# Designs tried in a protein design chat: VH-VL binders against q8ssq3r676to911. Part 4

Target 1, 236 residues: q8ssq3r676to911
Amino acid sequence: SPQDIAKQLTLIEFKLFQSVKMKELYHKSWTISKSKFENSPNIMSLITMSNKIANWVATEVVTTPHPKKRVEVLKRFISVAEHCKKINNFNTLMEVISGLSNSAVSRLKETWKSLPTRYVNSFNSLQNFLKTDENWKSYRQTLKTKETPCLPYLGLFLQDINFIEDGNSNLSSENDWVNFKKMNLLTSVFTEIQYFQRHPYFSFSTHQNIQTYFEKDIVILPEKELYAFSKFIESP

## First folded at step 23 (VH-VL)

Design z3
Fold by OpenDDE, look of step 23:
Structure z3 (fold): chain C 236 residues (1-236), chain A 124 residues (1-124), chain B 108 residues (1-108)
Amino acid sequence: as target 1 above (236 residues)
Amino acid sequence: EVQLLEPGGGLVQPGGSLRLSCEASGFTFSRYGMSWVRQAPGKGLEWVSYISWSGSNKYYADSVRGRFTISRDSSKNTLFLQMSSLRAEDTAVYYCAKEGYQRLYSDYYYMDVWGQGTLVTVSS
Amino acid sequence: SYVLTQPPSVSVAPGQTARITCGGNNIGSEYVHWYQQKPGQAPVLVVYDDSDRPSGLPERFSGSNSGNTATLTISRVEAGDEADYYCQVWDSYSNHVVFGGGTKLTVL
């Protein structure tokens, strides 16, 4: 079920999230092209998983040639996304929405037109929740509640850290000493991450078959092939 | 088919302002970072500015920082470059370019599609 | 700032192999991308991530990167390959796109 998918992905990704060490977030270690896997292995693991799931969502849609069945696939993933939001798993929510928003999926106009209104509304609502307007206002407001358990969207944390790093010198402009303001900003982000890491989803049980499926069995198409498949199943 | 169109070039006096536009089609615009790259007559490529897919991160070359502003409108699939305090050395063909990866988490950057460019001439 | 260095020109006879280098401090730790620009045209991506080719590009185009030098290799050069070639990296330190100075490839 969509709920089961959401729960199991939550367990998988939260474990990855929980493994992230703060040292991986220093010096933009995850941004160094050929050393990021060594310097920030847990961050990269979570990123890799996120990219995989987003691509998997798109793959599932564009590899479903029957129009009616494809609509059912859309319904399923929208339902998964709804459940992710309900359980405060915003990382997986972002992945699913990203997959459904992939150019190979979004171009399927006839497929989307066949989607019942309630699902369209749900999808739009979820997109609205994740909109970047006013610096992710809706999403940030939700995070401020500090409701747990919660799996935050990692990408926004990384963005915030980058913003702090780029916007502040390591040295104070006043005396060439350590910029404590910058350090405090970074510490605030780290503290928030660590807070969410401390509260796992204890109420969720592991479904080994579903876990194994996501770890070993999912099919991921290259981006170029996604678009090709999309054009094949629904011509321009 | 991915397409980028830059209609906004022209002649402007030193100290003047000009706003360039780049209209994108054929891909999910909101999912890709975008850049402006310019080329002075007979010279090489010079990167000008970058904006992330979400618009939250903006980067500028030292030569244009404080004078140029990059922005985007996802509802119109359009990239913008607001140029102010223009100088003669800003004369160039300006290209908009699409990032190669969907940068949900990408950290290394290349440009897989370029517009045909628009000429900006700064002269008295 | 990070600097990429290219030879200003390279000449090859048709059917031969052209090699265009891009030098940078520890460039082997970065992913290098290459663009082709013909006169009066916009640049076109020919190699990305050191050695990957965009779809539609012939196998004659290849790339490598190690140490302090990245190399674009064009085998069996044709007259149509005459163009300017630019290497490019993303400098994570400064968050800048950095281009080499460009290399004019002449087919004799």
Scores: ipSAE 0.020, ipTM 0.557, lowest interface PAE 6.8, mean pLDDT 92
Fold by ESMFold2, fold request of step 27:
Structure z3 (fold): chain C 236 residues (1-236), chain A 124 residues (1-124), chain B 108 residues (1-108)
Amino acid sequence: as target 1 above (236 residues)
Amino acid sequence: EVQLLEPGGGLVQPGGSLRLSCEASGFTFSRYGMSWVRQAPGKGLEWVSYISWSGSNKYYADSVRGRFTISRDSSKNTLFLQMSSLRAEDTAVYYCAKEGYQRLYSDYYYMDVWGQGTLVTVSS
Amino acid sequence: SYVLTQPPSVSVAPGQTARITCGGNNIGSEYVHWYQQKPGQAPVLVVYDDSDRPSGLPERFSGSNSGNTATLTISRVEAGDEADYYCQVWDSYSNHVVFGGGTKLTVL
């Protein structure tokens, strides 16, 4: 079921999120192309999982050749996204929305036209929640409530840390009050990450066969193949 | 099928302003980072600016920082470069370019599709 | 700040192998991308992520990146390979995209 998929992905991804150590975020180490897996292993595990799930969503759509079944795949993933938002799993929500917004999926005009209005409205509502307008205003307002359990979108923490780190290049390194302000801002971000790490989803139980599916059996296609399948199932 | 079209360009006086646009088609514009790259006559490529898919990360070459602003409008599938305080040294062909892969977390800043370029000339 | 250095020109005979270098301090820790530009045209990607080829590019185009040097290799060069070639990285310390100065390949 969509609800079960949302809960199981939440358990998988929260475990990765909970493993992140703040030292992995020092000096933008996760951005250093060929050393990031050594220096930021848990951040990179979460990033890799996020890219995998987003690609999995797109792959499932474009590898479903029958039009009616493909619409059911869209409905299923929109339902997964709905449940992710309801349980405060904004990280998986972002992954599913990203996958449905992949160019190979979004170009399937006839498939999207066949989607019932209820699902179109739901998808639009979820996209509006994740709009980047005014520095992610809608998402940030929701996160400010500090409701737990919650799996926040990792990317926004990384964006905030990058912004704070890059700000130092605009000021003299001799200025101790600027360095103090920078460290306070970084500490605030790290404290927020740790706050959400402390509150696991205790009420969710694992379903081992679903867990094994995500570990071993999901199909991921390279971008070229995604687009090729997309053109095959709906010609331009 | 992926296309980037830069209409316009033109002649501008020193100290003037110009806004370049880049119209995208054939891909999901809102999920890719975009760049501006320029090339002065007879010279090499010079990166100008980058904007992430979300618009949240914007980066600028030192030579244009404070004078140029990159932006995007996903409802119009359009990338913009607002140029102000233009100098003669800004005279170049300006290309827009698309980031090569879409990923939720992209760490590859390469440009797989380029526009045909538009000439901006800054002189009196 | 970060600088990529390319030789200004390389000449090869048809059928020969051309090697175009891109030098940079610790460039091997970053992914290098290569672009071909013919006169009056926009650049075209020919290698990305050090060694990967875009669809439609012949296997004659390949790349490597180690230490302080990345190399674009074009085997069995043809007259149609005459162009300017640029290397490019992302410099994570400055958040800048950096291009090399370009190398003109001449096929005689």
Scores: ipSAE 0.304, ipTM 0.664, lowest interface PAE 3.0, mean pLDDT 87
Fold by ESMFold2, fold request of step 27:
Order: structure tokens, then C-alpha cells, then sequence
Structure z3 (fold): chain C 236 residues (1-236), chain A 124 residues (1-124), chain B 108 residues (1-108)
């Protein structure tokens, strides 16, 4: 079930999100390859899970050889994405949309052409919600309502921290007011993360079979193999 | 047709600033990471900077860290490089390049499409 | 910092096979990408992920990567293959893209 998949991924990913300590975000430590897993372990766990789920979505599409069944796979994942947005899980929403937007999937023109209009409209609406235009205007307006429980898109927090760190890199360190402004901006991001961490999805129950599937049984392909399977099922 | 155009460039005094642009077309700009790569006259390729599709990851070569800032604007399909505190050794042709893979969080990078480059000259 | 070492030049007769090496400590555990650059032009990707070709590239271009050496192989070399060739990896320890110094292929 799409609803069950969305809820179970929410429980998995929210647990990781709750575990993030703000020290993991200091000095962009999650970007430092030699120490990122040691110094930013929960951020790296979220990043790894996100790439895994996005890849899983693409893998399920390209490994479904029959065109009619492959369209049903698209419909199922669009439905999962719809439910993710409904329950304010924007992180898993981004993962599913990213997987469906993978070049190996998006190139399947005959498969996408066969998708019913309702699902095309839904997919386009979800993409528009997540578009980066005007500094993520649509997404940020929604997050600004501070509705909870909510699993925000991690990448935007990371982007904001990068912007604050890089936007002040050309400023003199002798300017104490510039350093104070940087720290206040960073603290504002950290406070927002902590706000969302405090409101768990208490009403969702674990579904053991689905949890075990994501823990042990999901199939993902190496990124280069995704395109090879895609070419096999729909030649250019 | 995937295309990257780097208008701008020019002559700048040492210590000066310059902003490079890279205008993208023929692909969904917002789904791909982007890089700047430079080549000094008679020299090899030197990677300068990378920005992920969302902007959540930005990386810089040690030679430009703290002086250059990469950014992007998906509404204009444009990649930027803000260069400050320019030095003679920054004189080069600057290329923008598109990442070949689309991933939510990229952890390795190669460039499948390149712009034609723009010359930046910093007089000594 | 991680360093990729390429020979400065390689010369080959038309119709023969050119091999351009890219040396690095344990480079076989990395994905290696190769670019062709003709004078006054932008680089062009010719091999990625060690051995994969971009769509539309002739099969004459191939790559391998094992141990401490990656190799770009160009079979049945043509005059139009004369160019500089660069290898490239991602170094996760420094968060840097790293290029080799480049190899000038001359077709004599």
C-alpha cells in the first residue's frame, strides 16, 4: 500500500532526523570526506538513506519490463509521494520525486505517455511544490506554517548553512558584527531543525513486514546500471 | 540540445572582483549539479568549484576557497561564480560543466557537457 | 592531496592503438573519467566510470582501471583524435575533483 509505504518510511527517516545533533552541522563537517561519518554520523545516515530510497524508486521502475506493469509502478510511487506530502514528510517526498526524475526513468517516454492524466497532474503539482525557483518559494511558504508533525527536506537546511558559511567567506574576520550576524543566522537554522525534531509522528504504528523490507530486502542498482536497464526496456 | 554559455569574462586588476555567469538550456537545469573548471594559458585543467542541484553541497578547490563563491538560480537557468580578491594566477579560461549523474546527494562527480569557456585575465 | 599522473605525450601512427595511462595510488578503487580537448576547444567526455562510453561515441574509445593504473585506449587512431586527454576522479577525502596533468596525443 502507498499509504503504508509513506508512513513506514516516515517512521524510519524521522528516527534518523531526531538523532541529529547540531554539532554535526558545525563548520560544514558533513562535507569533510575524511571525517564526515565520524563527526556527522546522523546527517550521513540521512543522506545515505535518501540516496538509497531515490535509487530504489528508479530501480523498481527500470526493472519492471512489462510496459503496463511499469505504468502501475509509476502510479504507485506518485501515490506514495502524494501521501508523503499529506503527512508533511517532505524529505521522503523529495526522495521519491528525485527517483522518478532520474534520467533513467524520465527518458521512458512511452511509459510516461501511458500514465493517466490524474497522475500526470499530480506529479507535475508535486514537482512544482519542490521547484527551487525564487529560493524554494513554494516549499518554504509551506514550512513557514510550522505545521507538525513534519519531516522537513534535509537538503534545504544544508543549503542554508552552506549559504551562510560561503556568503560570509569574503568578509573580514576583524568585523565582529559580521561574525555575530553569521552565528545568529546559523542559530536560527539550528533552532528550526530542533523545533521539528520535537514533534514525532506518534499516531503511526510500525508495520514489521514493511520495516524488514526496507532494512534487508530492497533492491538497488549501481547508478550506471540504472541507465543500462532503461535502454534495454525502451530503446532510444 | 544541451548547451552551456558563459557570457562575461574580461580584464580585471589584481585584488578586483568579477562575476561569471553560465546560462543553461536543453536540459532540466534544476536537476543537475554544476561545476566550474579553469585552464590557465598553456596549462591543464583545474577544477574550481561544484554546486549540487539543490545547492545543499558546495565544494571549492583549495586555491580559491574563501575568495570564490558558487551559486545558482534555477528560475534563470543560470550558474554563477563570484570571484573576489583576484590574483594573476587566476588568469584562465573558465568553463562551466554539467554533472552527468542526477542524484539527490551526489558523492562523486564527472562532467558530461561543457561550455565553450570565457577568458578572465588578471593583470599583474 | 590526491595526485593523478599522466605521461606528457604519446605518439602513435594512424591506424594503430594509443594507450594513455593515468596513475594514482589505488586508483582501481575509484571511478575514472576521461576527457578529450582539442586546441582552442572545450573538453569533451569520452569515457566515464572507468569503461563506459557516452552515447554516440565510437567503440574505438575504451577504458580500463585496475590496481594503480587507469588506461584510455583508442584503437584505429585517426588524425582527428589528436588532442589533449585528461583523466579525472573524485577524491572523497578532500571533497575535490582531481584531474591528471594531461597527455598530448600526436598522430604521426
Amino acid sequence: as target 1 above (236 residues)
Amino acid sequence: EVQLLEPGGGLVQPGGSLRLSCEASGFTFSRYGMSWVRQAPGKGLEWVSYISWSGSNKYYADSVRGRFTISRDSSKNTLFLQMSSLRAEDTAVYYCAKEGYQRLYSDYYYMDVWGQGTLVTVSS
Amino acid sequence: SYVLTQPPSVSVAPGQTARITCGGNNIGSEYVHWYQQKPGQAPVLVVYDDSDRPSGLPERFSGSNSGNTATLTISRVEAGDEADYYCQVWDSYSNHVVFGGGTKLTVL
Scores: ipSAE 0.319, ipTM 0.653, lowest interface PAE 3.2, mean pLDDT 87
Fold by OpenDDE, fold request of step 27:
Structure z3 (fold): chain C 236 residues (1-236), chain A 124 residues (1-124), chain B 108 residues (1-108)
Amino acid sequence: as target 1 above (236 residues)
Amino acid sequence: EVQLLEPGGGLVQPGGSLRLSCEASGFTFSRYGMSWVRQAPGKGLEWVSYISWSGSNKYYADSVRGRFTISRDSSKNTLFLQMSSLRAEDTAVYYCAKEGYQRLYSDYYYMDVWGQGTLVTVSS
Amino acid sequence: SYVLTQPPSVSVAPGQTARITCGGNNIGSEYVHWYQQKPGQAPVLVVYDDSDRPSGLPERFSGSNSGNTATLTISRVEAGDEADYYCQVWDSYSNHVVFGGGTKLTVL
């Protein structure tokens, strides 16, 4: 069920999220090609998982040739996204919405047209929730009010850290000492991350078969093939 | 069809400012990173700036850092490049370009579609 | 900064095979992309991810990348292939797009 998918992905991704160490977030380590997997292994694991799930969502849609079945696939993922939001898993929510918003999926106009209005509205609402306007204002406001457990969208933290790193020198312009302002900014982000990490989803039970599916059995297309498949199932 | 249009080029004096625009159509603009690439007359391609799909990550070539600002407006499907303190060496055709893959996290970058380019001439 | 080195020019007779190289330290560990630029036109992607072709590009265009050298290969070269070709990588260390100096392909 969509709920089961949401819960199990939450458990998987929260575990990955929880494994992220603060040392992995220093010096933009996850962005350095030669050492990102070594210096930021847990961040990279979560990133890899996120890209995989987003791709999987798109893959499932564009590899469903029957139009009616494809609409059901859309419904399923929209439902998964709804459940993710409901359980405060915004990381997986972002992944699912990203997959559904992939150009290979969004171009399927007839498929989307066949989707019941309630699902369309739900999808649009979820997209709106994750809109980047005013630096993710809507999402940030919601995140600030959420109680644990919660799995925040990692990407926003990483982007915030990048912004801090790029916008501030390591040394103070006043005395060439450590830039404590920069450190305080980083610490603020780290503190928030650690807060969410401390409160796992204890109420969710592990469904091993579903988790195994996502870890080992998941089928994704190469990104370059998504559009071709899309064009094949629904002509321009 | 994916299209990128750059209408904002022109002549500007050294030390002046100019804002370039790139209007995107035919794809979900808000889901792709974008770049500016320039080409001086008779010279090769030089990357200028990159902005991620969300707009949260911005990168600049050393030659323009501190002078140029990249931004985007998703509501208008438009990419911008604010250029300040322009120099003669900034004279070039400026291209906007679309990122190839749509990813939450990009680990590498290529440009699959380019605009026609707009000429920026910095001269006294 | 990461540097990509291309020969400034390559000449080939029609029907022959042109090979344009792009050198870089351990470039084989990076994905290399290639762009074609004809006079007065914007660049066009011809090869990405070392060896993949965009839809619509002829099979005559191929790419390879290993060690310190990436290569764009154009088989059965036509007059219309005369253009400047640029290799490109994303330098994740500096978060910069890096272009080669470009290669002028002349069809004799």
Scores: ipSAE 0.209, ipTM 0.734, lowest interface PAE 1.6, mean pLDDT 93

Design z3
Fold by OpenDDE, fold request of step 27:
Structure z3 (fold): chain C 236 residues (1-236), chain A 124 residues (1-124), chain B 108 residues (1-108)
Amino acid sequence: as target 1 above (236 residues)
Amino acid sequence: EVQLLEPGGGLVQPGGSLRLSCEASGFTFSRYGMSWVRQAPGKGLEWVSYISWSGSNKYYADSVRGRFTISRDSSKNTLFLQMSSLRAEDTAVYYCAKEGYQRLYSDYYYMDVWGQGTLVTVSS
Amino acid sequence: SYVLTQPPSVSVAPGQTARITCGGNNIGSEYVHWYQQKPGQAPVLVVYDDSDRPSGLPERFSGSNSGNTATLTISRVEAGDEADYYCQVWDSYSNHVVFGGGTKLTVL
């Protein structure tokens, strides 16, 4: 079920999230091509997982040739996204929405037209929730109200850290002392991350078959092939 | 079978230098971080140094920083510890140890395999 | 520097349960690992990532970690369990491996 998928992905990705150590967030280590996997392995693992799931969502849609069945696939993923939001897993939510928003999927106009209104509205609502307007204002406001367990969208933390790093010098402009203002800004982000890492989803049971599927059996297309498949199933 | 052999060690005078080696076998050496840990006679374990799988990151205990250098040779599956300016307090059994996880995938550092250790004695 | 505190010694009768504690500030937020060292031998990993057990170790060995205390539990203690036990963490801030002072377990 969509709920089961949401819960199991939550368990998988929360484990990855919880594995992230603070040192991985130092010096923008995850952005350095030569050393990002070495210095920020858990961040990179979570990023890799996110990319995989987003691709998987798109793959499932564009590899469903039958139009009616394809609509059902859309319904399923929209439902997964709804469940993700409900259980405060915003990381997986972002992945699913990203997959559904892939150009290979969004171009399927006839498929989307066949989608019942309630699903369309749901999808639009979720997109609106994740909109970047006013620096992710809607999302940030919601996140501030959430208690654990919660899996926040990692990407926004990384963005915030990048902005702090890029916008502030490591040393004070007046002397060669540490820039404590910068450190405080970084610490605030780190503290927030650590807060969300505190409590896992203990109430969720592990479904080993679903876990195994995502670990070993998941099939994804090369990104460059997604569009080709899309054109094949629904001509321009 | 994972094995770590430490053929080096011995007696050295204060202020002297010594190079320890640790020969690894039974695993893909180049994919694991490695550490040196020492133990003075009758004392507890003291971490000395760590080197990442790629060799890009090296960390040292404050007590040895500036005097010891950790390195590795992937072609020989060998870990090294170059010790200089040795002091009496450096006298210890030195262990090489293998990281439990590949650094690429985990940041939970533990040592799952240890060598048998080699004795380094710094004395006049 | 991050400090791990262990009791110097713990005594237990055969067949009973030994508990060795490792104290540290907010240690529950860190993964703790445990090593056993018998006289004249190299340390051996007995518990890692708070509660995981290496292959080949008996189920009598278990670990837990919460708050400011990690605990190594050895149930049904045997004479062969007499050894020094060390807890260890990776301090991400300083990039240091940190060991506790060690605990001598005596089987009475």
Scores: ipSAE 0.067, ipTM 0.557, lowest interface PAE 1.9, mean pLDDT 93
Fold by ESMFold2, fold request of step 27:
Parts: structure tokens; C-alpha cells; sequence
Structure z3 (fold): chain C 236 residues (1-236), chain A 124 residues (1-124), chain B 108 residues (1-108)
């Protein structure tokens, strides 16, 4: 079910999120190409999982050749996204929306046209919630309520840390007041991460069959293969 | 068909300003990072600027930092480069380019599709 | 700042193998990408992530990267391969895209 999928992904991804140590975020360590897996292992596990789930969503759509079944796949993932938002799992929400927004999926005009109005409205609402306009205003307003349990979108934390590191390096390392402000800003982001890490989803139970599926049975395709399948199921 | 179309360009005096645009089609623009790369006549490629898919990360070459601003408008599928305080050494063909792999988190910054380029000449 | 060094020119007979080098301090720790540019045209990606080939590129284009040198290899060179070739990395320390100076491949 969509609800079960959302809950199980939440358990998987929250475990990774909870394992993140703040030292992995020092000096933009996760951005250093071939050493990032050594220096930022839990951040990279979460990033890798996020890219995998987004790809999985796109793969499931383009590898479903029958049009009516493909519409049901869209419905299923939109429902998963709805449940993710409901349980404050914004990280998995972003992954699913990103997968549905993949070029190989978004080009399937006949498939999207067949989607019932309820799901079109839901998808549009979820996209509006995740709009980047005004520095992610809608999402940030929701996160400021600090409702828990919550799995925040990791990417925005990383964005904020990058901005603080890049912006404050331009203000000179010789200015003690500027260095104090930089450390306070970084500490504020780290404190927020740790706040959400402290409130697990205790009421969710693991479903081993679903856990094993995401561990071993998930199918992902390289981007060029995604597009090739997409062109096959709906010609240009 | 992925396509990047660069109207604009032209002749500008030193100290002047110019805004370049790059109109994207055939892909989900809001999901890809974008770059500007320039090539002075008879010279090699020089990266100018990058903007992430969300617009949250912007990077600039040292030669243009503080003078150029990269931006994007996902509702219009358009990438922009605002150039100010132009110098003779900014004379070049300016290409827009699309990051090659759509991922929620990109691991690599390479450019798989390039625009046709537009000439900017800075001369009195 | 990080610098990539390429030979200015390489000449190869048709049917032979061309090797174009890209030198950089510890470049083997970076992913290297290669572009082909013919006169008056925009660059075209020919290798990415050290050794991966874009769709539609012939198998005779390949790449490698270790130590301080990345290499673009073009086997069975054809007259149509005559172009300028650029290597490129992302330097995460500076947050810059860095291109090599370019290598003109001449097929004689």
C-alpha cells in the first residue's frame, strides 16, 4: 500500500538521518568528489538513498508499458507523496516528487492527461509546497512549527551550510566578529538537525518484506535508459 | 529534443552592462543545474558561472565575481547572466550549458548539452 | 587555483590511435570529462566520469584517469575526429569548473 511504503521508507531514511554526525558537515566535506564517502559517510548514505528512490520512481513509471497500469503507478506514487507529507517526511516527499518530475516521466503527456483530477490537484499542491520561490518559503514556514516526529529535507540543510561557508569566507577570516557570527549560524543549523534527530518515529513498525524489497529488489536505470524506455512507451 | 537557445549578445562599451538569456526546451528545466562558459576569440574554454537546479547554489569564476550574476526563472525555462562593469577581456562567445545528469543531488558537474553561443563584444 | 595542463597539439595518422593527456595535481581523485569542439561549433561531450561514453558516441572514444594524468583515447582515428579537445573537472575546494587549455588533434 502507499501508506505502508511511505512508513517503511520513513523508517529506512530516518535511521540514516539519525546516524549523521555534525563532523561530517564540517568544511563542506561531503562536497569533495572522491573522498566524500570516507569523510561524510552517513550524509553520503542518505544522499545515495535519495537519488536511488527518485530514480526508482521514474524507473517504475517508464517500465510499465500498459497505459492504464502506468496511470495507476502515477496514482500510487502521488498517494505515497501525500502520506509522506502527512507524516512530516519531507525528505522522501522530495524524492518522490523529484522522480515524478524526471524528464522521462514528465514528457508522458498522454499518461498525465489520463490522471484523475483528484491526483492532478494533489500533485500540484505538493509541488507548490516544495517550490523554491522566496528561498523555499512554503516549506520553511512548515518546518518552523517544529512538529515532531519529522524527517526534514536534507538538501536544505546542506544548502544553508554551503551558503554560510561561502558567504562568510568573503567577509575575511581576520575579523573576529564575522567569525563569531559564522559559528553561531552554523551552530543554529546543527542544533536544528539534532533537534529533529531526537524524535524518532516510534509508532511505526518495520515490515520486513518491504524493507528487503528496498534493500535488495529495487530496480533503477541509468538516465539514458530511462529516456529510451520513455520514448518507447510514448513516441515523440 | 533538448534545446538551448541564446538570443542577445552584441556590442557594449567598457563599464557597460548586458543581460544574456538562455531559453531551454525538451527537458525538465527545474531539475538540472546550468552553467555559462565563454570562449574568447582564438582561445580555449573558460567557465564563467554555475547555478544549481533549485537556484540555491551559485558559483562564479574569480575573473567575474562581483560583476556577473547568474539567475534562473523556472516558470519561463530561462537561464540568465547579468553582466556589469564589462571589460575588454570579457569579449567572448558565451555558451549556456546543461548539467548532464538529473539527480536530486548531483555528484558530478559536467555539461551534456550546449547552446549555440552568442557573441559579446566589449569595445569603445 | 587548480590548473589542468594539455599539450597544445597532437598529430595522428588515419586509422591509428590518438592519446590526449590532461595533467593535474592528483587529478586521479577527481572525475574528468572530455569535450570535442570543431571550428565554429559548440563543444560536444565525448567522455564523462573518467571513462563513460555518452549515447551515440562510437566505442573508439574512451578515457582513463589515475595519479596525475587523465587520458582521452581515440582509436581508429578518422578525418572527422579533427577538432579541439578539452578536459574538465569540478574543483570542490574552490567551487570552480576548470577546463584544460585544449589540444588540437590533427589527422594527417
Amino acid sequence: as target 1 above (236 residues)
Amino acid sequence: EVQLLEPGGGLVQPGGSLRLSCEASGFTFSRYGMSWVRQAPGKGLEWVSYISWSGSNKYYADSVRGRFTISRDSSKNTLFLQMSSLRAEDTAVYYCAKEGYQRLYSDYYYMDVWGQGTLVTVSS
Amino acid sequence: SYVLTQPPSVSVAPGQTARITCGGNNIGSEYVHWYQQKPGQAPVLVVYDDSDRPSGLPERFSGSNSGNTATLTISRVEAGDEADYYCQVWDSYSNHVVFGGGTKLTVL
Scores: ipSAE 0.352, ipTM 0.688, lowest interface PAE 2.8, mean pLDDT 87

